# Ledger of designs, part 12: VH-VL binders against Uncharacterized protein 5

Target 1, 153 residues: Uncharacterized protein 5, of Haliotis asinina (Donkey's ear abalone) (Ass's ear abalone) (p86728)
Amino acid sequence: SNLQCKIAGGGELIPIRTPEYRAWVPLGEVGLNVSDSKVLIFAARSCFGAHILLQNNAEDFKNAVYEIVIGGMKNTRSGIRQCVGCKFDEWVKDKALNCRFFNYFWISWCGDEVWVGHGYRPPHNRILRYKYENQPVINAASVRSESDTYWAL
Short names: E, the ipSAE of ESMFold2; O, the ipSAE of ESMFold2 at other seeds; V2, 0.75 times the mean of E and O plus 0.25 times the DockQ between their complexes.

## First folded at step 4 (VH-VL)

Design b42 (framework fv_livmoniplimab)
Fold by ESMFold2-Fast, scan of step 4:
Structure b42 (fold): chain C 153 residues (1-153), chain A 119 residues (1-119), chain B 107 residues (1-107)
Amino acid sequence: as target 1 above (153 residues)
Amino acid sequence: QVQLVQPGAEVRKPGASVKVSCKASGYTFTSYYIDWVRQAPGQGLEWMGRIDPSGGSTKYAQKFQGRVTMTADTSTSTVYVELSSLRSEDTAVYYCARDLGWEYAFDYWGQGTLVTVSS
Amino acid sequence: DIQMTQSPSSLSASVGDRVTITCQASEDIYNYLAWYQQKPGQAPKILIYAASTLQSGVPSRFSGSGSGTSFTLTISSLEPEDAATYYCQQYDDFPLTFGQGTKVEIK
């Protein structure tokens, strides 16, 4: 991104696990505060379906600002939507995840667009981009997954 | 409050066509798919197809391909299913349902339209 | 097409009983499975999606489990209002397909 935006966490990657499509795991509750950040860099090892929720209110999982799905539809597609379980606003064919190896991803909400890419060097390898007019402030993030997923956040 | 409103009943003769409406309210109409599911009297549920109201893109079950057409009118937030060449075995309750996207699960349903095909 | 087979086709149980309904897919569908409840004269109501995620507002006595080809819906303590037909549905591939239904009656 052309803008200088703060990356969440900054020190050490936090390991977490989401075993199957269960409850959201709020990142604030495991020590990662995104409230003053605009970029998240993370790694995931998963066969399919890694979900990241960007929220205005940490307690609201239904009416989030964005749900980002990495490797949905059996690890064949990734997409962005403006609510949990809605139609995707943007998606791309993308075999993003791997059952055996961690892959890196980044998400940027710097400015009025959300961008998603492969790797650990934004804005390189961007795969998704969506502009939300009058985007609500993103104060929290949560993760869940469709399959047993190991995260480094 | 999310609502999908359908007419109660339609009666048609064999060989005719029927067009059933489903009017959505209480959410952003173009953000969700709408699927059509029918149920013959005393029988189970049968998926007919899905429409994307934002672009009009459709997916139909092969059994209905060539006989079914789904359309959406964004100005009235209404989805339609039209079934042609009606037979007595098409007698069923026709439901519209809001589709949770990648989950393809249906979180809100219309109350159903009973379509009766008789001479 | 992916075939969904439920068992049993019907059951009769008492209030307070633990009830389990099984759903088998003819192919691996991972966790792409939903459960619905339908009462006579009414539209189906979603209970569970993604095999085990409880829909908001659904009582906690309902739970789902399974992955791949074998899935279960459990009602931990049957209530009178749970008398209904229950359907599983796969959404791994088109056409979307439902099981034939399991009728739950209260004795």
Scores: ipSAE 0.013, ipTM 0.550, lowest interface PAE 7.7, mean pLDDT 87

Design b43 (framework fv_livmoniplimab)
Fold by ESMFold2-Fast, scan of step 4:
Structure b43 (fold): chain C 153 residues (1-153), chain A 119 residues (1-119), chain B 107 residues (1-107)
Amino acid sequence: as target 1 above (153 residues)
Amino acid sequence: QVQLVQPGAEVRKPGASVKVSCKASGYTFTSYYIDWVRQAPGQGLEWMGRIDPSGGSTKYAQKFQGRVTMTADTSTSTVYVELSSLRSEDTAVYYCARDLYWEYGFDYWGQGTLVTVSS
Amino acid sequence: DIQMTQSPSSLSASVGDRVTITCQASEDIYNYLAWYQQKPGQAPKILIYAASTLQSGVPSRFSGSGSGTSFTLTISSLEPEDAATYYCQQYDDFPLTFGQGTKVEIK
């Protein structure tokens, strides 16, 4: 039911806005440090395209561990890939986001798998999972979006 | 710059097999799928299948199942399509194309290889 | 298999005309549709993906619209260089399938 890993986000709701296709916003620079966490819980209000980058090095946006896309392709798919702009390793049809209301999501990298789900109760409502052998340590996370997006972390 | 380079032409007799190459450059070879699409003279486009160069996994159109094999050589950044038991109806231009599947259609194409099957 | 049907199969229009090509899918494909332009002797070139997103470097006179089963490609003001065959393609499900093509000729 409950994951036995440290959670970042969901408790102190930090408001962030990412405009359409702008630079990555490092979560560490806005007060959320994920370096010792294994689970991220957040909410987003967006018409489409909420991107979360899980990084080994907070200053490296090119050699990320994972990019998770929520509501990509005009809010029709969500997926996991091991680089920005490459093929998705796992994806599902998913109308995840809403232009008018915040929806909750969670991402877990507890163990050697990355899991993604809807809501604020991991591991419930899981939609994606992917296993990365010898997964690098995730020390940082950043957000970006395809459309004007409001986050609560 | 992204390039997919194919030979211009191949000629085979009916019953033979043909192996067409597609050499990729200008990007990380294992980060994109490669699809094969053929076009018979004066006809439309027909999808044959897709290969994942990172693991070699393939997906073929059922029409070609049993006759088609797609392979990738990561040391040379080259993808191949091999079609066996050739018939005159297999005369076509064979294109390779780079594919993300999810976000983009086929964003870069090879120039095509004209395979002629003649008796 | 998902069948893609284009209309018309061919058209002839004058420079400056607005041209519309229609593509129908036999089942709901959401927005997983691309449009390609092919000139004689050349490989196809992508114009539009995700039904309505213009590929970088493609002239703004091209636009796409639609979702579900009905899609359109519009050329707002036809140029001589636009004489070509245009194909729609679904990438929602395997096998990937193309429309039969629409030949656009300049009169």
Scores: ipSAE 0.026, ipTM 0.628, lowest interface PAE 5.8, mean pLDDT 87

Design b44 (framework fv_livmoniplimab)
Fold by ESMFold2-Fast, scan of step 4:
Structure b44 (fold): chain C 153 residues (1-153), chain A 119 residues (1-119), chain B 107 residues (1-107)
Amino acid sequence: as target 1 above (153 residues)
Amino acid sequence: QVQLVQPGAEVRKPGASVKVSCKASGYTFTSYYIDWVRQAPGQGLEWMGRIDPSGGSTKYAQKFQGRVTMTADTSTSTVYVELSSLRSEDTAVYYCARDSLYEYGFDYWGQGTLVTVSS
Amino acid sequence: DIQMTQSPSSLSASVGDRVTITCQASEDIYNYLAWYQQKPGQAPKILIYAASTLQSGVPSRFSGSGSGTSFTLTISSLEPEDAATYYCQQYDDFPLTFGQGTKVEIK
């Protein structure tokens, strides 16, 4: 959390599930609008591969502003990239997810940097930080996963 | 089950154009890129380009730029590749392949269409 | 373009043998590498993605390793049905490129 940066949602987390499939689930379609926000706090229960897409245009899933991968490569790393499925611009060794329990994460796109961390108290426990010169406005977000994943968003 | 269905063969004369179809089923058509890969007899695999069925945006290999056009018809879940100004060197099996949005490669392939260019 | 170089171009081995195929990228591609198997008259079939992740339904005797510019595909105990041509492919940057293939023949 930052005094200048609004957290998405009203503090109550919305439960959704993404069974393994390669279709993005737009957060706007499940009742979470990020267009006026700069921080997203969420929880996920998954064996591996929780993906969050930060988008300029809600209809565009390929040329997003950022794809953030939590517990990619079979839950061995997390990273940030400026396009879906491209090489990571920044990544870290991270066993982020758990098959049995929800873990909390936060993402901040305050200013022209994106930050990612563990827990529900941004900016504590930051694991990733990437600077995008002339960052496009983030108006939408979507989620998908590589394995059956339960979210609280 | 995921399937990509292509015709078996097409025959054209040099200088003509060919349009090869790829009909998708068993998944949400607009959620995956479709790539086209060709293979000349006895040769390796050569990437031609990619299409996004949701918006029709394309990316072509420079070697084929100006001769290749890829299109998608969402009403029939069908992708097409059209190659113009055909030469004998274009004789090949043309495959469509589903490109996963994750860090996967091409997880499903059509059976291929043999395009023969003969005079 | 990113060039993918495979070695060897062909090999002949016996059932039960360990087979290793190598693939070199002309520049760093991280882990964005897939391996495919192609039998005569058939479309390629994906075996491995993200350099080392085995595709569901592929036998455990297949494994991949490597990152950056150097990659290997290993078949730990060759079976008769493994006679095929194997291709590596990078999917880090356009144009997407394949190695020239390695033909595996069984004695």
Scores: ipSAE 0.012, ipTM 0.537, lowest interface PAE 8.3, mean pLDDT 86

Design b45 (framework fv_livmoniplimab)
Fold by ESMFold2-Fast, scan of step 4:
Structure b45 (fold): chain C 153 residues (1-153), chain A 120 residues (1-120), chain B 107 residues (1-107)
Amino acid sequence: as target 1 above (153 residues)
Amino acid sequence: QVQLVQPGAEVRKPGASVKVSCKASGYTFTSYYIDWVRQAPGQGLEWMGRIDPSGGSTKYAQKFQGRVTMTADTSTSTVYVELSSLRSEDTAVYYCARDLDFWSGYFDYWGQGTLVTVSS
Amino acid sequence: DIQMTQSPSSLSASVGDRVTITCQASEDIYNYLAWYQQKPGQAPKILIYAASTLQSGVPSRFSGSGSGTSFTLTISSLEPEDAATYYCQQYDDFPLTFGQGTKVEIK
């Protein structure tokens, strides 16, 4: 009961687009509230560089809990870091994104670790895992991208 | 087309603060980080820090932490670096530079530099 | 901090000479290295990134090589306009750090 990991959203995916301008799009402002959730499942169609920011506060882009980058370095790496513009704490070689087709991804912050994987069935196909010393409270999330990206959230 | 424009010179007394501007044009301002690099007369290059104009996120070199503040004004496409408690050792040319990629830390376009002179 | 050391600190060469500048990192930085050219009174200009990738518009006489801890910038045939100070820079970890510079003078 206390170990339930609630998934954000309600079945119907919200389409959004982030062109290559890299401006953050808060998910709360497009109708997706993650404050009572522990798992986000989404799809992205992009040549490279899909960024997800997990935030303690929706107004704070500086002291974010984690930034997850999917298909960075021209779609060759995915990674996790504890602030925007810092060195990556964990990264893997990963050709995660596709210019022509949507690929599914999931992010979990259930428990004392942040996990990232391919597909729509967590915890299957996990590619990244980061264990944090203190348990962060994630109340908001935002997305941006390095290239023209279509999201289903 | 891409241009970063800085003032030519600033003069301050020891203990004062200086705020140097860098006005960007020719590209989408929020799409790239801007870094600040300084160079004392006759010396090499020293990285001071980075700002993300999209959200205002900053990363400073530890040496300058507590004395440096970087800000961005999206309405004017201008980035600022402010350095407080100035010493004569802070006399340098201060450059802003565009960071090409979120995974990078190399700079494809530089401002012409602002010479900050700290003297009594 | 990652220390970047260049060799030589200065050199003097003739037009048409092959010039080689070396850069050494205190720890493995993979290929996260850039080279810059700075002419007197001007801002630095990028020549090379990712250790060996030539920036668009930079003359083909410039080339870079190396990975890990040892890197080289080569000018295959020195031109008068190449008189400048050259800097290597690592971008693997913060703080970003530069070599001390190599001054190239024309005889």
Scores: ipSAE 0.017, ipTM 0.626, lowest interface PAE 5.3, mean pLDDT 87

Design b46 (framework fv_livmoniplimab; at its last look DockQ between E and O 0.85; V2 from the best seeds 0.00; counts 0 for: pae E 4.9 > 2)
Fold by ESMFold2-Fast, scan of step 4:
Structure b46 (fold): chain C 153 residues (1-153), chain A 117 residues (1-117), chain B 107 residues (1-107)
Amino acid sequence: as target 1 above (153 residues)
Amino acid sequence: QVQLVQPGAEVRKPGASVKVSCKASGYTFTSYYIDWVRQAPGQGLEWMGRIDPSGGSTKYAQKFQGRVTMTADTSTSTVYVELSSLRSEDTAVYYCARLYEYGFDYWGQGTLVTVSS
Amino acid sequence: DIQMTQSPSSLSASVGDRVTITCQASEDIYNYLAWYQQKPGQAPKILIYAASTLQSGVPSRFSGSGSGTSFTLTISSLEPEDAATYYCQQYDDFPLTFGQGTKVEIK
């Protein structure tokens, strides 16, 4: 009925780089707290494999609420999964990323669904939607990538 | 803790079939693909195929197409690989492995299938 | 099929030595390459994925590098427990394929 969807951050985007490492970069450690937010807008420059983790607990990278993969499988698909590294619950064909230029994306967990889209104007250009029954509260987010990736978050 | 448990050994005659099991525990069985990889004695690793335990969809290496069948039983968290028309060159250790991201993070200990001629 | 070729097929080295194993793909696989260690009588164990990312719990003396068609696994200071056969594996396309293996022996 009357949902309030706060966008994460104070307006200025924070530059972050993730090389080809498994090490998650918690957004809280770089000054972006998502605990009171329901929407994340960001940009990424990457050849493939930009991962966003939505977490109940910032210290728990194992039992995430969602892992969202942008431009996975050699920049051929994007997907949502309810576990780190597991099979996608939802995915679409999507050449989302670019090696040379930043592309913009948004993720919304406002309400009882997680939505993902292209651009910086939610809910426009939505590509993925998934509903998780009894979804845990999302209090934290982290990023990592399969290839050398530059982020603006 | 994640475990994939396989039986130790099977012996078959040429022309027979063998069905090897892999019982998973310690994780959500339907959330991960299971691949089968075999290794002949003293030889390298050979990928046979992949199964999605949630729907039973499979992808087989062309070399085994027509002789291999992979199945999953969600009630027992067990995957199977069945190989028919066995030949002596099918003598190998057969491993099941869980696909995490793009690599195999957990493996069964392997089942030695011996095809005696 | 993508062919994976490892070099050397075997090597003998002393504890403390730097060991390098190479892997060549017959076509561009980007960084879609994993390295596995297999000890006699055991299942393989993953060491590295995405060509250079160390699996959690694997000692830091192991490292991977390369992209495209040429890849390297390095053990910076060989330990006795590193005696094993090492395999590269591409996951860019089906069927998944492994290199033929490199046997690392101590002394």
Scores: ipSAE 0.180, ipTM 0.734, lowest interface PAE 4.2, mean pLDDT 89
Fold by ESMFold2, look of step 5:
Structure b46 (fold): chain C 153 residues (1-153), chain A 117 residues (1-117), chain B 107 residues (1-107)
Amino acid sequence: as target 1 above (153 residues)
Amino acid sequence: QVQLVQPGAEVRKPGASVKVSCKASGYTFTSYYIDWVRQAPGQGLEWMGRIDPSGGSTKYAQKFQGRVTMTADTSTSTVYVELSSLRSEDTAVYYCARLYEYGFDYWGQGTLVTVSS
Amino acid sequence: DIQMTQSPSSLSASVGDRVTITCQASEDIYNYLAWYQQKPGQAPKILIYAASTLQSGVPSRFSGSGSGTSFTLTISSLEPEDAATYYCQQYDDFPLTFGQGTKVEIK
């Protein structure tokens, strides 16, 4: 493994539902703390558009953030962007989600890049990487989705 | 704060061309697409195309293909739309708009282009 | 091209009335729909995106619903400043297309 950093979620998996395109759900408010972690592993069951926001502060949805979109654009691509709702800085074709079954994903902000992958064994199956110029201070994460989505975090 | 500033009006004769500017400020210019939307007098909104300011790549509505060119100048944070072979039905207000998520969150005030003989 | 059809084309209503505007897409656009308000002499202003998500700073009397091909904008209690033309817009596929507009007038 190339990832030496702490993985969030040392306890029981937390089930979350995000209805179609509602407000961001801060993970700290449902009991998942990422403030001392650099890796998030999770599962999602969704038709399309699972969004994860990495934040310096749980109340900040505008500045100093990275948004990861898994299965965006009707489950045709996944990407990373440096602001909520702006164009992707990096993206790949990716049919990552399934309406009927949970699939696993991971996100790492360990080191000098943000990585995204499939499965539950980072760094295996990495699909995206984005190099930032300065190590971000990530203390919070939030989720939202374009379609009705069930998460296990 | 985010602003998109356009000239107020342009007048042209049929067959000429027009180039409308849209100067962006208050945000990272290359992080957002800019789209152009026009509105003929008393009519609805019509999407013309999109430009990625970072690389200059574009997508045009088919009805304008061959007549429209969109460009961006990152040194001045300005996008342009140029429409050639003007006809009287091209008389409209031309808006630039910033794409946020999948909606246009900020719009220029519009440029009235009048095409008359 | 995806055609967006709004109903009604215009309406008059009193302050305090519930106003409903509908938008039909010619094919399934999922939830990739936005609503805009345009007051006379101004650029359009986004109210709702993703069919039902209220844009920041938009009054809560505005709401959106629907998915697939049928969508609704509702103003729960009409205010004088809501006199405007309202447009739906799909962003599922290119070219992006707007409904023809619904003009809302007070009384």
Scores: ipSAE 0.224, ipTM 0.757, lowest interface PAE 4.9, mean pLDDT 89
Fold by ESMFold2 at other seeds, look of step 5:
Structure b46 (fold): chain C 153 residues (1-153), chain A 117 residues (1-117), chain B 107 residues (1-107)
Amino acid sequence: as target 1 above (153 residues)
Amino acid sequence: QVQLVQPGAEVRKPGASVKVSCKASGYTFTSYYIDWVRQAPGQGLEWMGRIDPSGGSTKYAQKFQGRVTMTADTSTSTVYVELSSLRSEDTAVYYCARLYEYGFDYWGQGTLVTVSS
Amino acid sequence: DIQMTQSPSSLSASVGDRVTITCQASEDIYNYLAWYQQKPGQAPKILIYAASTLQSGVPSRFSGSGSGTSFTLTISSLEPEDAATYYCQQYDDFPLTFGQGTKVEIK
């Protein structure tokens, strides 16, 4: 990658399944610690609605959060927002997901912005960027999905 | 916590207009859409439209296009729906509701608009 | 427009009964469905969103299931305060549409 910041993970992919719209799964609870990292690269197989929450605190799902939605709105839009379930602050038309195959994505909070892209080579194929409104320190991440989703993190 | 406050009732004659307010509190007003839903006496719920309070952009159900106007005032955290050329079939309770991505999580208590000669 | 059809239109049940209400969408709405409870003279209250996710503060006797075009709201053990009209509502596409309602009465 061309990013100067540390990528999360120990090399071996961690498989996670998130059933249709259940509680957030904190990545720390499944063995992926993002507190010393600024970039997350992952794959997801899903029909639509893969959600990633960037958090200051692993126990907090309301304060100091940025939610990234990949393939929301029936796999037609991807976006970034500052609260769970509120309007997107930044979004693009994006048919990002596939029901049958894993696609790769990356998220970076390196520097003073959140970036989101396709593929496994950040910063290539960036589709979104969003400057922090409140500039929190990101120490945790969680995932959930609108449809049955398999993740490799 | 989250509240949407509406006036209780309004009475109008056919052909007039009515403007119903909905004052929001307990959350960041501009971060959520507000929709308007009405319910005629003894009937089900009918979606009228949506407003983005931050920019004032709207989406109206085609049935109401041309008669409905929705506005927002960020200084008072208040949205409004105005319905013109009132007819007796517009007699209904008019609700404002906050859109959470997954549905309407908070509703005003409704304003009964009665259109009567 | 996406038509939402509820069944039954009304029912009468005893306290403690299991109550099941169905909702059919005229096209695939995925899991973009909410259930609301409305008592006379009151605003609707959301019970369930995303077809099966219980709203905070809603009693666990309520549950939702289904995806695509067929959805079910279940009250596992009816309580007196559950007498109300229940609506399903799709939020997949504009215009947003509701089912016609199912009135639940205590017998």
Scores: ipSAE 0.203, ipTM 0.731, lowest interface PAE 4.8, mean pLDDT 89
ESMFold2 (binder alone), look of step 5: mean pLDDT 95; pTM 0.952

Design b5 (from v9 with heavy chain Y101W G104A, light chain E27Q D28G A50D Q55E; framework fv_livmoniplimab)
Fold by ESMFold2-Fast, scan of step 4:
Structure b5 (fold): chain C 153 residues (1-153), chain A 118 residues (1-118), chain B 107 residues (1-107)
Amino acid sequence: as target 1 above (153 residues)
Amino acid sequence: QVQLVQPGAEVRKPGASVKVSCKASGYTFTSYYIDWVRQAPGQGLEWMGRIDPSGGSTKYAQKFQGRVTMTADTSTSTVYVELSSLRSEDTAVYYCARDLWEYAFDYWGQGTLVTVSS
Amino acid sequence: DIQMTQSPSSLSASVGDRVTITCQASQGIYNYLAWYQQKPGQAPKILIYDASTLESGVPSRFSGSGSGTSFTLTISSLEPEDAATYYCQQYDDFPLTFGQGTKVEIK
């Protein structure tokens, strides 16, 4: 049942920074394990391009289950794709990020769909939804960014 | 293996149109943008535009706007670039290229030499 | 348009030499820069994307660095098969633009 889907992390959010180097930062290496979770809630302060990778294998950045892009194309769209750098399977026009302030986002893979929304109250303010037939198990997550980004995860 | 296959050459007169094909194989055709880049003899590379094969949405360089049309046929996994009102300065090798991560190109066709002569 | 300027336009070097090619953007492009190798009669081949990420299958003697407006491609130990023209390309803004190319010849 989806009612019991676990949110990643404990009570406090972990602060991290991804400068403009486009290298993935595995969340497991900064103390956040998503292997038994189905929901991630986070905040980002960024001019554009906050990327979240949902992975079957923590060491595989190439064959990920999903890449979620928040504020891509210089903060003009957000989208879901089943591979890094592929065409988006779902996308929306969305000025999601802010250079000066943290904005909250949530990602849910609880059940048979992946959902993305604004804020910290899933399923409120959903902006994206995609169903992947026979979705692989998500055991790890990583983040990177196109611009200097401050995260709370 | 990923392949983009183009014809070798086309010859046209000034004022005519040319339509160049690019047949994709070895990957999910609708999952990647295809861009077109041309190269005049002895010169550098010039970006013309891109197409999303899944929906047919296009983005063209301003220089070619009004003369260029890009299309995709999902049944044959083929993209096309058509350039109208040809001039001698349109003589170039025309490449199709697969879009790797927002506009860098990981696989290229071998190119089609389009010659525009009187 | 964003102008991409490469230096030098051409160079001649010996096998085993360290070769450095520079690329300068007329405005900040973050790390949205790729490097391509083109041999005569062939299509370009990607070497590096995101300024410093080596494409799979590309020899480790190639490396890229830089961000913002100034970028370099380095070949740590030149091989005979490296004779080619090298192009940088920005993908920060439309239209996408390339440098004029740097021709590398083996002595």
Scores: ipSAE 0.007, ipTM 0.543, lowest interface PAE 8.3, mean pLDDT 86

Design b7 (from v9 with heavy chain Y101F, light chain N31R T53D Q55E; framework fv_livmoniplimab)
Fold by ESMFold2-Fast, scan of step 4:
Order: sequence, then C-alpha cells, then structure tokens
Structure b7 (fold): chain C 153 residues (1-153), chain A 118 residues (1-118), chain B 107 residues (1-107)
Amino acid sequence: as target 1 above (153 residues)
Amino acid sequence: QVQLVQPGAEVRKPGASVKVSCKASGYTFTSYYIDWVRQAPGQGLEWMGRIDPSGGSTKYAQKFQGRVTMTADTSTSTVYVELSSLRSEDTAVYYCARDLFEYGFDYWGQGTLVTVSS
Amino acid sequence: DIQMTQSPSSLSASVGDRVTITCQASEDIYRYLAWYQQKPGQAPKILIYAASDLESGVPSRFSGSGSGTSFTLTISSLEPEDAATYYCQQYDDFPLTFGQGTKVEIK
C-alpha cells in the first residue's frame, strides 16, 4: 500500500514529567508533533495511571477523539474510550506500568482503528484494539497522569 | 447540552414498590455509567448502585441488595431504579447521576422526592 | 466499607474569608475523591474530581488537595453564593461513599 504509518516519538527522544492529575501536557508544546503521524511510541515510568489523549484540535481537551489509559485503576487495567473520563469502550486487565523501570508502549491510529500495545515494535504485543466509524483526523496528542510519571517520548 | 430529567415526586404506601425514571439527553447514552444516590430529609448523600446502560450490568450497595433493581432502555435513553418493600425510612430524594468513573459524577438529575406514608 | 469523615460539620464565615473543609478516608483511596456543592432544594454539583482537578465552569477560588487518606477543599475568598453544604465522595471502591457533609453559612 502507498499509505505510510509514520511514527512519532520512540521512547528515547524527549523526557517529560507529569506530577499527578493536573493540566494536560500537549506533546506539541514539548517538541513532539504528531500531526502527520499515525503511530506514537513512548516509554513511561509510573506506579499507575498514564493517560494519552488523541485530539483532532490541539486546543480542545474536552472533545478528544480518544483517551487511552495505561495502568488505570491503580495499575490493574488499560483501556480505550471515545470521551475523556467516560466508560471504556475496550479494556483489559493489565499491570502495564512499573514504579521503578520504564516500560515501552505504542499507540497506532493507522488503518481505520486504534491499537495499543506493549513494547516498541507495533503491531507486536497488542493489548487493545477499537474501531471508530468515521474517526476524526488525529492532529495532536497530550499526556496526563494519576501518579507522578516520567515519560520518554 | 447534557441533561438528566426525573419526575418531581412519587407517593407510595409502606410495603409497595416505586420505580423512578431518569431520561438522558445530549450525549451518547451507552458511553457512561449512571449511578443512583438518595438523600433522606435533612441527611447526607447515600450511594445505591450503578448501571452500565450498554449491557445492563449493575452493582448495588449491600444495604439495598434484594430490594433494588436498576434497568436501562437504550431506545428511550432512560434509566430506572425500582425499590421494593418500601418503609417510611425510604422517604428521600432519589438522584440519578452520570458517572465518569475516574472523574466523579459530572451531571445530576434534579431528583425525585419519594414519600412513603400511610 | 470505606468511611468518609468531614470536619467541621458546619461553619459560619464572612464574605472574603478563606474557608477550609477536610475529609478523611478510613483507608487509602489515592486520588479517587470528588467534592460536591449542594444548595437547599437543588441537586449536588461537582466542583473537584480526582482530589485536585477543578471542574470546567467552577470558579478558581475553589481548590482541592490531598492524597491517600487526608483531603482538603479550600475556598480562597468566600462569596455569598457559596452558602451551601459540601460533600466529599470516594470512588475508589464499592460501595461508593460520601462524607456526612459540611454546611457553610455566610455571616
């Protein structure tokens, strides 16, 4: 196919920290532009609750396309939802995060659905997959966390 | 705009059942849990249970287990709570609320005053 | 069940005063705590979620803090419209539980 799934991040480029449930940190403001990308690879060190927002409009944190939660509910599940804070459309039991070590994750919105997995080799180790009919274009991403979280983007 | 609409009042005799409705609008009905919370006159808030409108799965507080039933009708975007074997102590305002899981209850119905009296 | 205890049960303060309400959980709930405002004859309105996040449209004079078992709601400069009963709620474990409420009256 002529469609390239361009990757943003890599888990080694940009270190950031989100202390706990404060303002969303737009990735564009810390030097990572996802507007032409279809895949995000990152690493996180956190006891629990790493949130990734996929947005149509970088300034709109309320009407996002997806909120992806890694290690929610005190690091017991990960899930995908089409609204901020609502019930998960898809979720799995997943002790995804670690307080002492960085774990790698990837998120893909290439090919008509959103996928989430462990590691740095999409689509290997996929844990979540959800299809959104007529998905809005994803032009921006932001992060927030429930606990003190260190990110490598 | 998000709205949860409830009837204003219901009156029942002891031993009867009451079924209170909560009609949702302004959002995707099946994307959010709905919780029921009651408040006796001059008292605080008491959680009764939660329903998932997409599948009808429920979680009830142990205190109400066996007397409470929560249901959802996706065709009318309406959630119901039914409480049986009513006692005078069940006199309260019954609220439905949209449950954002990790973000609390962001929208509440105006409440239905259920009066249980002979 | 997780017990939520608020202090004080009631307070009276003047416009412009700093008001502090505390909430203690009987076990660790991390940040799964919300604060609600209820005026007589009205449904509760959410002010704060996740212990410290301000709900959209809520005035910035309201703030929440705390984690684990001890939580605080602060009104930095009391306004007449703030006369209400305030409730904390844990949503970490079932059954969900509320504090007994704190009534705030304006002198």
Scores: ipSAE 0.035, ipTM 0.663, lowest interface PAE 4.7, mean pLDDT 89

